# Miniprotein binders against Ferredoxin--NADP reductase: the designs that were tried, part 8

Target 1, 346 residues: Ferredoxin--NADP reductase, of Oenococcus oeni (q04hb6)
Amino acid sequence: MDNEIFDIAIIGAGPAGLFAQFYAGLRELKTALIEATPRIGGQITALYPEKTILDVAGFLGISGRDLVNELKLQTDLVDSKTFLNSEVTNLKKIASHFEIEINHHASFLAKSVIIASGNGSFSPRKIDVPGSSEAEQSGMLTYLLPGLSEVADKDFAVVGGGNTAVDYAVELIDHDCHVSLIHRRDNFRAMESSVTKLKNSRRTNFLTPMKITGLSPKKEKLEIELQSVPDGAVKRVSVDRLIGGFGFTASSRTINQWEEFPEQFNQGFLTNEAQMTSIAGIFAIGDASIYPGKSDLIATAFGEAPTAINQAVNYFDPDRGGPQHSTSLNKKEVFKHDRIKSRYNS

## First folded at step 2 (miniprotein)

Design c7 (from T3 with K29E E33L E57L K61W E64L R68I E71D)
Fold by ESMFold2-Fast, scan of step 2:
Structure c7 (fold): chain B 346 residues (1-346), chain A 93 residues (1-93)
Amino acid sequence: as target 1 above (346 residues)
Amino acid sequence: SEVTIRVRIEKDGKTIEIEFTVKSLEEFEELLLKILELIKKENPKRVEIEIRAESPLLARWLALIAKIIFDEAGFTEIEVRQEGNTVIVRAEK
């Protein structure tokens, strides 16, 4: 990917990962944030963007979406790189560095790794119809968005009725793709504004109420067999790719294929009090981590992030020393942001 | 990866010693629940659990879980001793 060496690679752009990215930036570390999905926010964005969160310190009730937005504003204060649509498909140790493989192709190096990917590896809910295994094996059926840099004017089908499918479709049309949205009902259990955006776009075609009954991969295109739910009428469409948008399950018994895979318990990575996993230089925070007495709260993850970042620095650069106290950072260039000036520097 | 767990229970001058081998962390969790159930049933004065794991970190982590279980079961004096990949948790009422 960048063919440069990062100090820290953070896997997962949920609240834990976003705050870790911000704190790493305050320490002036060269940081990469890697997110498999097209959006930041993790489970909050995927499952409950409108839910009022009551147990995050400093906010008197905040929606999931607004919390993610506030975290993004913090990360915008620091210089760091964010890679969306980037699944970490392998992690290797090469000499004193880690090689991070993205989407089975792109890779870069980091001196340390922070796993912030939620409750361990998540598994997509899969389509089970004739031809689905072959379509997935050929790469024509996926459950995550592809890299969006080369998809303009491609034809995609997205199947699903929830926020995952609708969000995928929105992202695709925002990157100049044509999208056929397939759902067994005429109504979507998704954010109203996103559905309205799709309905107002000439790049979207609604194939509802319809269900997929078969998939046939051809050399360059995927043929999708559709059946009308009310009358059973069959229709076939041809697309470049099909994306399953049924969401994700938190629990998966599948073993990750990473060459450097830290020890787990109940799908969480075991850590000590320094947030360090069983592999030196690899840390875990938030719902991805587990240790005796852990509370699975966003607030807990916010405390774990600075600990992991500071301990990662101790691992790869022990001579750098500890962090400056937060009050000593008031004179840093990071506080040039106009919002901070207008609110706190009257 | 295998974890060997030896449980020693003392009650009314009798010592019971049981050894288990678990091949997954899921099996370990199931075993701990069974041990807790046995402790509640037998109400022993002293309990010792020896854990041999594939790494020092895993051994330490498992020892901390055992300590929490012993505390929940009413033991007031809990000692933890670690030697590499082996950890011993000793609890007494």
Scores: ipSAE 0.000, ipTM 0.335, lowest interface PAE 12.9, mean pLDDT 81

Design c8 (from T3 with K29F E33A E37Y K40E K61L I65F R68L)
Fold by ESMFold2-Fast, scan of step 2:
Structure c8 (fold): chain B 346 residues (1-346), chain A 93 residues (1-93)
Amino acid sequence: as target 1 above (346 residues)
Amino acid sequence: SEVTIRVRIEKDGKTIEIEFTVKSLEEFFELLAKILYLIEKENPKRVEIEIRAESPELARLLAEFAKLIFEEAGFTEIEVRQEGNTVIVRAEK
């Protein structure tokens, strides 16, 4: 916003955007990190700050809140600018630059753009079967974990085949619940160690390959109608609550108003191996991106961030060259951090 | 936002050719799933998909997903050819 041209505008201060800003700082790039909400951390801060995350390399279990704090400490090591309460309301191309409009009135120029968090709110992906609306209205169908202090010895069903469903099931059995895990396939697209834990637990009942065909709230229990995928056989189970674990959809009511709007599939921006969208100079990373073979993990986003930063440099300054290696960490300023300094004095 | 897709499947000297028009990328990926099902059912020696989109970049991007589906179906020889807004992906096993 200083009437100066940025090298990269990064939209969204979730984990992908935070790491992208840090890496860009190591490359001595001028970046603007733009966040619509008053807080950094994106989905993690908004939906699961207390959740223990197991699948980020280098951390032996870390809460969402602590992970965001660690990412913030990294960005604090470099010259970085973060703009909170700042919604990107338009994106347009002016000659060799992009004009980024903030909150319908302010604007600035950047040589490239990285879409990091979809710049929107997150909503659960919902089940649509006979009785689902009634079950949701009664509180017997939810899409988030309940308060875990009052769930011991309760019977839960979790439906879904991805990390959200598997993580919900693991958390529930760790709090002495019985879980019926429903999925239309025998294989889960989730962390193998979590699936193995569920398979080895006497508290987990696998209802696979099965699909939900109906829901009926009864007195004190929810009746779930299931149909076997191979033969169509019908089974009914009764549980205290059903939790839909289909994940979440990021939505932004303003992104569709952008003059430069990249092509999407299933709410994600399509990218190639360089993290470049259908519009040259605009990149997407993390949950905002989709490409062949993508894994929807925070760890994947951390790999995508430096790829996008380096490819953005190739786009606007191809003669600058690639990074030599991570020797930017040897800058004098990073050695002033107390944690890093203590490692050299020990 | 309108994409034209032509699929050609060859098996035992017989050729099946089908043309689709998709109005969204979601419909495109639904179509790719149906194409994978047809490939698994017919077990063809050769499959070709022609994708015509609004831009050369979009056509190339969509062709990358088509290539992935052919790789998953067991094809070992995959050729990609671009002609402006049209990309042709040919797969053989």
Scores: ipSAE 0.000, ipTM 0.209, lowest interface PAE 19.7, mean pLDDT 81

Design c9 (from T3 with K29W E33L K40E K61I E64D R68W)
Fold by ESMFold2-Fast, scan of step 2:
Structure c9 (fold): chain B 346 residues (1-346), chain A 93 residues (1-93)
Amino acid sequence: as target 1 above (346 residues)
Amino acid sequence: SEVTIRVRIEKDGKTIEIEFTVKSLEEFWELLLKILELIEKENPKRVEIEIRAESPELARILADIAKWIFEEAGFTEIEVRQEGNTVIVRAEK
């Protein structure tokens, strides 16, 4: 490990990192995929392996687990190394290389680095209003969906304007709940089909544009104080539970201790259109990256991965040139895979 | 990760200038909502926001958010100018 020099070290084995490893393999690059946990898949494996994902191109609905399995099969087609139970505890620049320290014990060198750590250790973005701590302690304010076998006929409020809140609301109405959807704007930055489903449902009440200004746990219900954004008018609603759907923030537990630490805002790494961070030779992709106009979709990360790989090559070996995207490139080796052979020999 | 935001509001020849420091996107969003409330109350002819960040990409992202807020507030002439880590958003109606 100490004597091995990689072309690219990829940090994080979520969907972005897995696809980056695969594409790098197609370019015959020597890569190390480094994952802090004992399993691949990142947030998908940790939080929603059974969730049906609808917005990955090429799949007519796929579970999180099956998506990760398909990505793993792609990486198995190429020569790649994956290191599990391996936390990157330091990153240093030494001459023309980066030194990557793992678990405070081992290190190796790479010519470039791609940060694909996603949300890292996740923490929900929390409501901070009078009464929110008491509501959370009582179990009347949560940030994850409850067990759905026991929620029929209950009244929920969901607050948030993104995919997390909209997905929560859709799941709840599909389990016979009534949902009050609270958001400070009249528009939602979420899948349009899901928003349309909520608008067409008798079980959904839209409380927009409104913000939460207070929470008061009562003996059996949570009272939510709302303020209209345009005119400040106050309204109160009573629900069985409030679910905060603001999404999740990555933990900065060890990553902020790196000697080479790229510029962040709100725990995301800033990049340009080449996926390059503030430090030359270090790139970021997927949920770990932030740039103007970014969509936080798995599909977006799949496009970012090849860009980062190709720009990393341009950084450390500009004379290597761009990828050869011939349909015949590596075709003979690819057809050695049993799954592909069985599909076309039937 | 501090960002400096300077807001200038012009109405009837009078100029009000206020400076803020924000440390998160949430603080920036709350600041923009307060500015929107002030715009609706005072009905100014011109509003300018100057954003100084630690990187040009961060400044650009924050400026795009500010531009969207001004468009929603009914401003018809919005200009964005960037010089490195500083972006100025000017809105007129």
Scores: ipSAE 0.000, ipTM 0.146, lowest interface PAE 20.2, mean pLDDT 79

Design d1 (from T3 with K67E E79I R81Y Q82V R90E)
Fold by ESMFold2-Fast, scan of step 2:
Structure d1 (fold): chain B 346 residues (1-346), chain A 93 residues (1-93)
Amino acid sequence: as target 1 above (346 residues)
Amino acid sequence: SEVTIRVRIEKDGKTIEIEFTVKSLEEFKELLEKILELIKKENPKRVEIEIRAESPELARKLAEIAERIFEEAGFTEIIVYVEGNTVIVEAEK
């Protein structure tokens, strides 16, 4: 890192950052990808690795984990450096370069910066009833989907009324599980098509309007105590596992930690059509960015990444020009990968 | 004991910002419910609520109340940030 000058420093190894790293590599840019956590994938890896993603072009349903794995295979085709366990603790502008401070101790220089840090770290919103701590400690209460390869014919309860709970329930019935969906109201504030799918499935049992009043972990099953709302009738059900689908609380973040901290709106970095922030040479993409008409989709971030990379080049090396058509981009080592060789080369 | 609450609502390229001061937890709950009814009526694409409390402990309690009321009001994506004495709640439909 010392005395090494990068063309681009990318902050955050979620889907946006990984694709930006890949595209920067195709443009033969010296790139550093900096991630505060010990692993890549950002919120996908942390929060929903087993969830099936339907709205990423080119994939007919893919798990979060598999999407991150595919993105890593692309980044492995290019020459770039990834720094894990590396928090950007300061960003400072020095003449024509940016000084990026890591973990309050190390620093290096880059000609441009791409912020791809998403919305920061998240913790699941937790249920607090008698027995919930014991249930969580035993692994019978969780807030994320389990590995879905061995859950067929298992009995799950999912509690919650929003998209998180409904999406979890849909994923479980698609993997041949039986799901008891618990919610204190007899309506759900989630995608209508998902709710309709659950209502039409014989694998779904609606326990509404009901609230959880207690949890009792046993050797092999979790007993859930439920109370009808508003009439107060109590009943118990036994399941293999309870999944809380209440959404997530973002961890506290320090505002204005960096000497060069771009303007924000609604906790996102405000950008123009070039993905450039209020500070020339600093760009933002994915969930870290905001602009009029933005859609908060992984697919949108994939389009933003090449725009930011190409505009960063225009910022620090305007004579380099734009990317060439596909023939030029294909000349690198992308066709040396064994999987590509077997599929696209004899 | 004093809490200030600032609400930012974005719709049709316009931003509306309003600020209130409350002196009790009950007043906070009542005001927040009224604000959420207004937000639901206007149907904005994004809402940000900033709550400033006198202590970090009070800020955390207010965050929990805001999360619960937002969920009940029909918001499906709710993100809450607690930074010192300040709580920021982002909600999207």
Scores: ipSAE 0.000, ipTM 0.250, lowest interface PAE 14.9, mean pLDDT 79

Design d2 (from T3 with R60L K67Y E79V R81W Q82I)
Fold by ESMFold2-Fast, scan of step 2:
Structure d2 (fold): chain B 346 residues (1-346), chain A 93 residues (1-93)
Amino acid sequence: as target 1 above (346 residues)
Amino acid sequence: SEVTIRVRIEKDGKTIEIEFTVKSLEEFKELLEKILELIKKENPKRVEIEIRAESPELALKLAEIAYRIFEEAGFTEIVVWIEGNTVIVRAEK
């Protein structure tokens, strides 16, 4: 990286970071998007690329993978740089700029920083019973949905009582699988419409209230030992795969010791309504940010991104006006995009 | 407003689980300070607390307080799961 100075450095290429990159481009800001992993999409790409997302405005259901693809198409319309395999290992202030250190060896300067790194590394909440390690090693116990093109008429068990488990079960029955839904209680802490769909499906078998007490990989099937919560009665079922749907949590990492380290709680950076952290010129959006009343939705992050970008401009260039009434993109190039051309601008 | 807290401590291959109900933020802080003293005295390998609050905003505030206390106690691996008004904080050395 040479001595090029960016207006904005965005850390993290999840949905918040991708939309921030796009919006910064619409404002014609010189932008760098920095991602520690070799791919974009953050949590969506890592944890639930096949999940159907219902709560992003403008889409009547979209898979995580397709949502990331749509965000990439938007970012491809703007002139900005994306750095993959690039971990921000230090952040410090040099006069009126921030120096962003990459992989302990390279650095560049930016006038402002947007932290969109999510909540760090993600790990599934795992089941721990006799045989669970062997089942996971064999691929018969997983915590993510399999590729859905080849699962028709297969038998799955899903264990869990929250949205993760219920959503997995819905996705599986929508792909013609048979699902045994295991939960230690008779009630689910999940969207009522999804639970109702499962109850009305002939492809769903409810094994509640029951807990898993053992797993035994057999030649072609996984044997699950279940115990009734009320009386301890033992039941065994055989399935092609067990999926743990206990949700995901941000893995604790060694707290980042950047020289400019904003105040952080619960693995997130505390912000105000302007998305500004405790350090002037450093902002946080999406799951990397925490503030009272925050909704943990992708849609919320999409609203936070423009706010952070516009407030960053106010920070480093206070004489520059607010957002323009129309975008300054080269409309000729935008309208050449096949999808836009086929719908609106042939 | 009542807050339910379940504490799970693991040490020397043994698991101890205790449940409490607190009625105020001050009682919550007092309880966590006592838990911090127990953690420092017993030096457990893993501690987990589950918090159920009346609102998501209160749950987040309680989670932040718990995170700070565990961090101050020397835990380097702290994981927090928040779902609505339910919070689970897991910490291990």
Scores: ipSAE 0.000, ipTM 0.123, lowest interface PAE 18.1, mean pLDDT 78

Design d3 (from T3 with R60Y K67E E79Y R81I E83T)
Fold by ESMFold2-Fast, scan of step 2:
Structure d3 (fold): chain B 346 residues (1-346), chain A 93 residues (1-93)
Amino acid sequence: as target 1 above (346 residues)
Amino acid sequence: SEVTIRVRIEKDGKTIEIEFTVKSLEEFKELLEKILELIKKENPKRVEIEIRAESPELAYKLAEIAERIFEEAGFTEIYVIQTGNTVIVRAEK
């Protein structure tokens, strides 16, 4: 368990959660941003990183990936703690605090909670072969693309037959990686243009029809054992990383296990205009929330985040005044970023 | 744009697969109502709907509608799996 008590635990690192963390930082609050997946950006990063978004104010068309990057730059201006690979498996109320259970272990205490988990938790569909747990623990097996700025000339294997695997392979070759694409069939259920691009690239090696039968992490490389589907012949390949491209699983029914679980309407957490749920001290924002007149837009979530943060403060510290205008605060760190005019140009 | 929908129904150890093309949200909802009617009549162990759209976002939004319909039909185990522009909604009893 973390020995520090957080002011606010924010569940979900999608756009709503990221902006809530940033705004809380401007108010000098101690927050834990808790994300089940290995990456920030939530649904955008998992499902739509290349989608052009037209309805976020201040951007004349922006990709999902670039929007998440801009939100990350904002959070980097403030003191914040982010916990990845951290699924909230239970919420309990203990006296005046909430105990947040992460991956079935009691992990944090927080004075308040903001649910920003979007339309649900998205977990990658995982490979289950001898050695897969060890490979994942070592970081040599992942289910999302790595940061692409430092991967040139590295060797990746991607396993899967759908658009997820094919799109991963395309991104990797576009960043000068070598990709071995593993699939149990010779055909792919993916966009024809993407498959054609991979076939025309010298950076792509097709390992089809083959299935993975074992994984062995070595000090610097992952050894993958492959078996030919027709005749069972065994082949071994060595790569820097394996990426599972089987897509993502979401379940609407299995998450109702929290001891403190707020009332829902149409699978969203019902809130009032203050973003308060049915449980005092628990708030919901973004696509996780529902109230009369709500619009399911990223822009709407950006307005909900400051409201929830300010109301959470009113809940756990009612004598603490409302927010000062952010432009009235002297934040030296905010003005150190090279995109922002410095007050210290001498 | 056109959306391709494959419905797989498993009954008595046999799998029946039917493919549809829908051009509007209303056509999609009509198709789901017919699928519900078939489910109530045949009482299958597993039903799977595969949605192929021109964008991942559209496929997922349509899958959410299918998920809600299966919930209303009394299925307790419902899985939604996305692979790019394709989403599979699987319901089991």
Scores: ipSAE 0.000, ipTM 0.143, lowest interface PAE 19.5, mean pLDDT 79

Design d4 (from T3 with R60F K67D E79F R81Y Q82T T86V)
Fold by ESMFold2-Fast, scan of step 2:
Structure d4 (fold): chain B 346 residues (1-346), chain A 93 residues (1-93)
Amino acid sequence: as target 1 above (346 residues)
Amino acid sequence: SEVTIRVRIEKDGKTIEIEFTVKSLEEFKELLEKILELIKKENPKRVEIEIRAESPELAFKLAEIADRIFEEAGFTEIFVYTEGNVVIVRAEK
């Protein structure tokens, strides 16, 4: 409790950070997982919780939300500490340790640091028309897909012309919604098969080429004012919800203000093969890292996490042996979990 | 006043990377238009532009200009990432 020194401070509770904490737990290391937002999952939770992910090994199509839930179940098997609503506002080197400042107020010490913050905080690109702020405050305008278990037979409008908007529309029709797809052009810059699927669906209505000129929240429905791009003719439609699919803006201002700020190149922290940055004892993994030959995949981050953990140990305790085997957990603790227990019961 | 712009174009599994320095907003807009002509000619699946400006506010303003120009040129999936005085603009079709 008092004056606790951590072996590793992990910054960011996205998939990379969650797996790093789990693996550190298997090595019986004392770690702090630090997350600026009130939720774990990072970019997945913020931007695409309902998206089906196909390229994570071991899962045959998993939603972002379910993937984050699975990662949380793994961290719950080990002794781990997670601090939510905790922005790292400064990082300073003091002798052989790092001082991590949280929210400009509290601080603690760690022997090493792993940056797993992804590309920083993300927010959707927003529509700016009369009534848009009121529509957003009422919950009738959103920029992410809603929970899909309760949306059957609802009327949605999706606005946008790229993959984000088209993917949203596809997910909605796959959950028995009716979708009005609004775009300024007749052409979509999205995967051809997805656009073809929407065109062949009786659940899709194309409102193109049209732009939104106003939003009016009513008691039960959102009224959308549309203007035809060629002739300026005005049309009004009424929907349960409008979803904006314009892509995202990211910000990570705080990292740039650290006293110990590792060298960056092209969107990430430069690392060597040990995942170590330009500052000894500070590592980076996942989308926060860049090195020659890096693949931009969640699966790649999962491989980087154990490397960073093991190399952090080599940094602060070089006399400690390498990783013993794939698990250091007490077998009794592992088999106490209901999911694992049911698999190994007779 | 001095802005550094790095452009990455991905096509057929290969990456082309070019760096420019501009000293005015007008030069920045002219350069973006030339980059868009190159992108339209090569028809890549993804393009990424990194902008390094003298301040975070200027970086964000330049990103908004790049976003608008890309949208006008037919790119509808545009991602903007701002980190201090650095901006990444990624456009996909």
Scores: ipSAE 0.000, ipTM 0.311, lowest interface PAE 11.6, mean pLDDT 79

Design d5 (from T3 with K67L E71Y E79W R81V Q82V)
Fold by ESMFold2-Fast, scan of step 2:
Structure d5 (fold): chain B 346 residues (1-346), chain A 93 residues (1-93)
Amino acid sequence: as target 1 above (346 residues)
Amino acid sequence: SEVTIRVRIEKDGKTIEIEFTVKSLEEFKELLEKILELIKKENPKRVEIEIRAESPELARKLAEIALRIFYEAGFTEIWVVVEGNTVIVRAEK
């Protein structure tokens, strides 16, 4: 880091954390959002990207993916830093500040902490070949299924030999996609009925036994370099997207090793009506929090976020006063955003 | 509040399939914990559980419960998918 002191550090980039980041920005607070995984959206992105959500006010029905996208557009309106691939490995109190350790080697200071890590997190097991990082950054390599409503007749490659890969391939052919299934063996460690379904489908091309040796993103397609396992022969194929189907590693155990670890009840952090935990200056929101009468809804997390932010300000700067009734965003900056500008002009 | 749970486990090339029906969240949690104890005893390499609920809201809640229980049970590779009223949990060791 830059040795800068943040007003608020938010742990977890799920919907609760994203909205907390946005609201902190509206209050002009120097904010860091810290996410252990390479992607925002938390459990929604990992578990429910295509789920239709009906109980978030303001939307008639919205997919998990679209909800996360809308939350990101809000955070883009404020000046805030987001750190991905950043696991909080320790939290300790130094005088009037908190020291937040990232990935066992880096640290920074914050005046307050908001825990928005949900109930467990997981990250995909990743492919590691030349070009894989660039392919992932471009969106051509993913580890989750894409939006399934408008992918008919597109070409996907899925790599992996277990249930995750086989089931991704089944889902894609059920949505009229063409799938090249890549695996280094001719046999799969997956449910036999699913493998049989793929073998009987004209939408499935088996690229076995082969391993991926390189990835090259092009304008609209990803070029995959393959090597035959038995004889080393090289083959190249072009697809719209590659999906890594190696499964996920669940992890949230690191939080239990923090020097400042707030009191828990039923696997959530106990909070009062101010969203404050048992440790002064540390707050919890969303599924990470628990209090009498709590409802485990995304909508309630959205209400908890402003409460926690405002109470954090009261904790570290009690003379600052309460929130303004109107937003503090620069009107000129707001109207630079294409969606707001379009709505204003229309 | 009727919930149908279908469990498929693969061990030594053979697939075993079991189906259950429960009527409450309490009964669901108890059954899922019992299923996980059975799975640990059998020590299979792959497990798939399909859960069918009466509403998408209930399906989401069941998926969150299932993920937590699987993680606490020591599974390192967990995949959970929610599609409308259906939850599919896959786990590997």
Scores: ipSAE 0.000, ipTM 0.248, lowest interface PAE 13.4, mean pLDDT 78

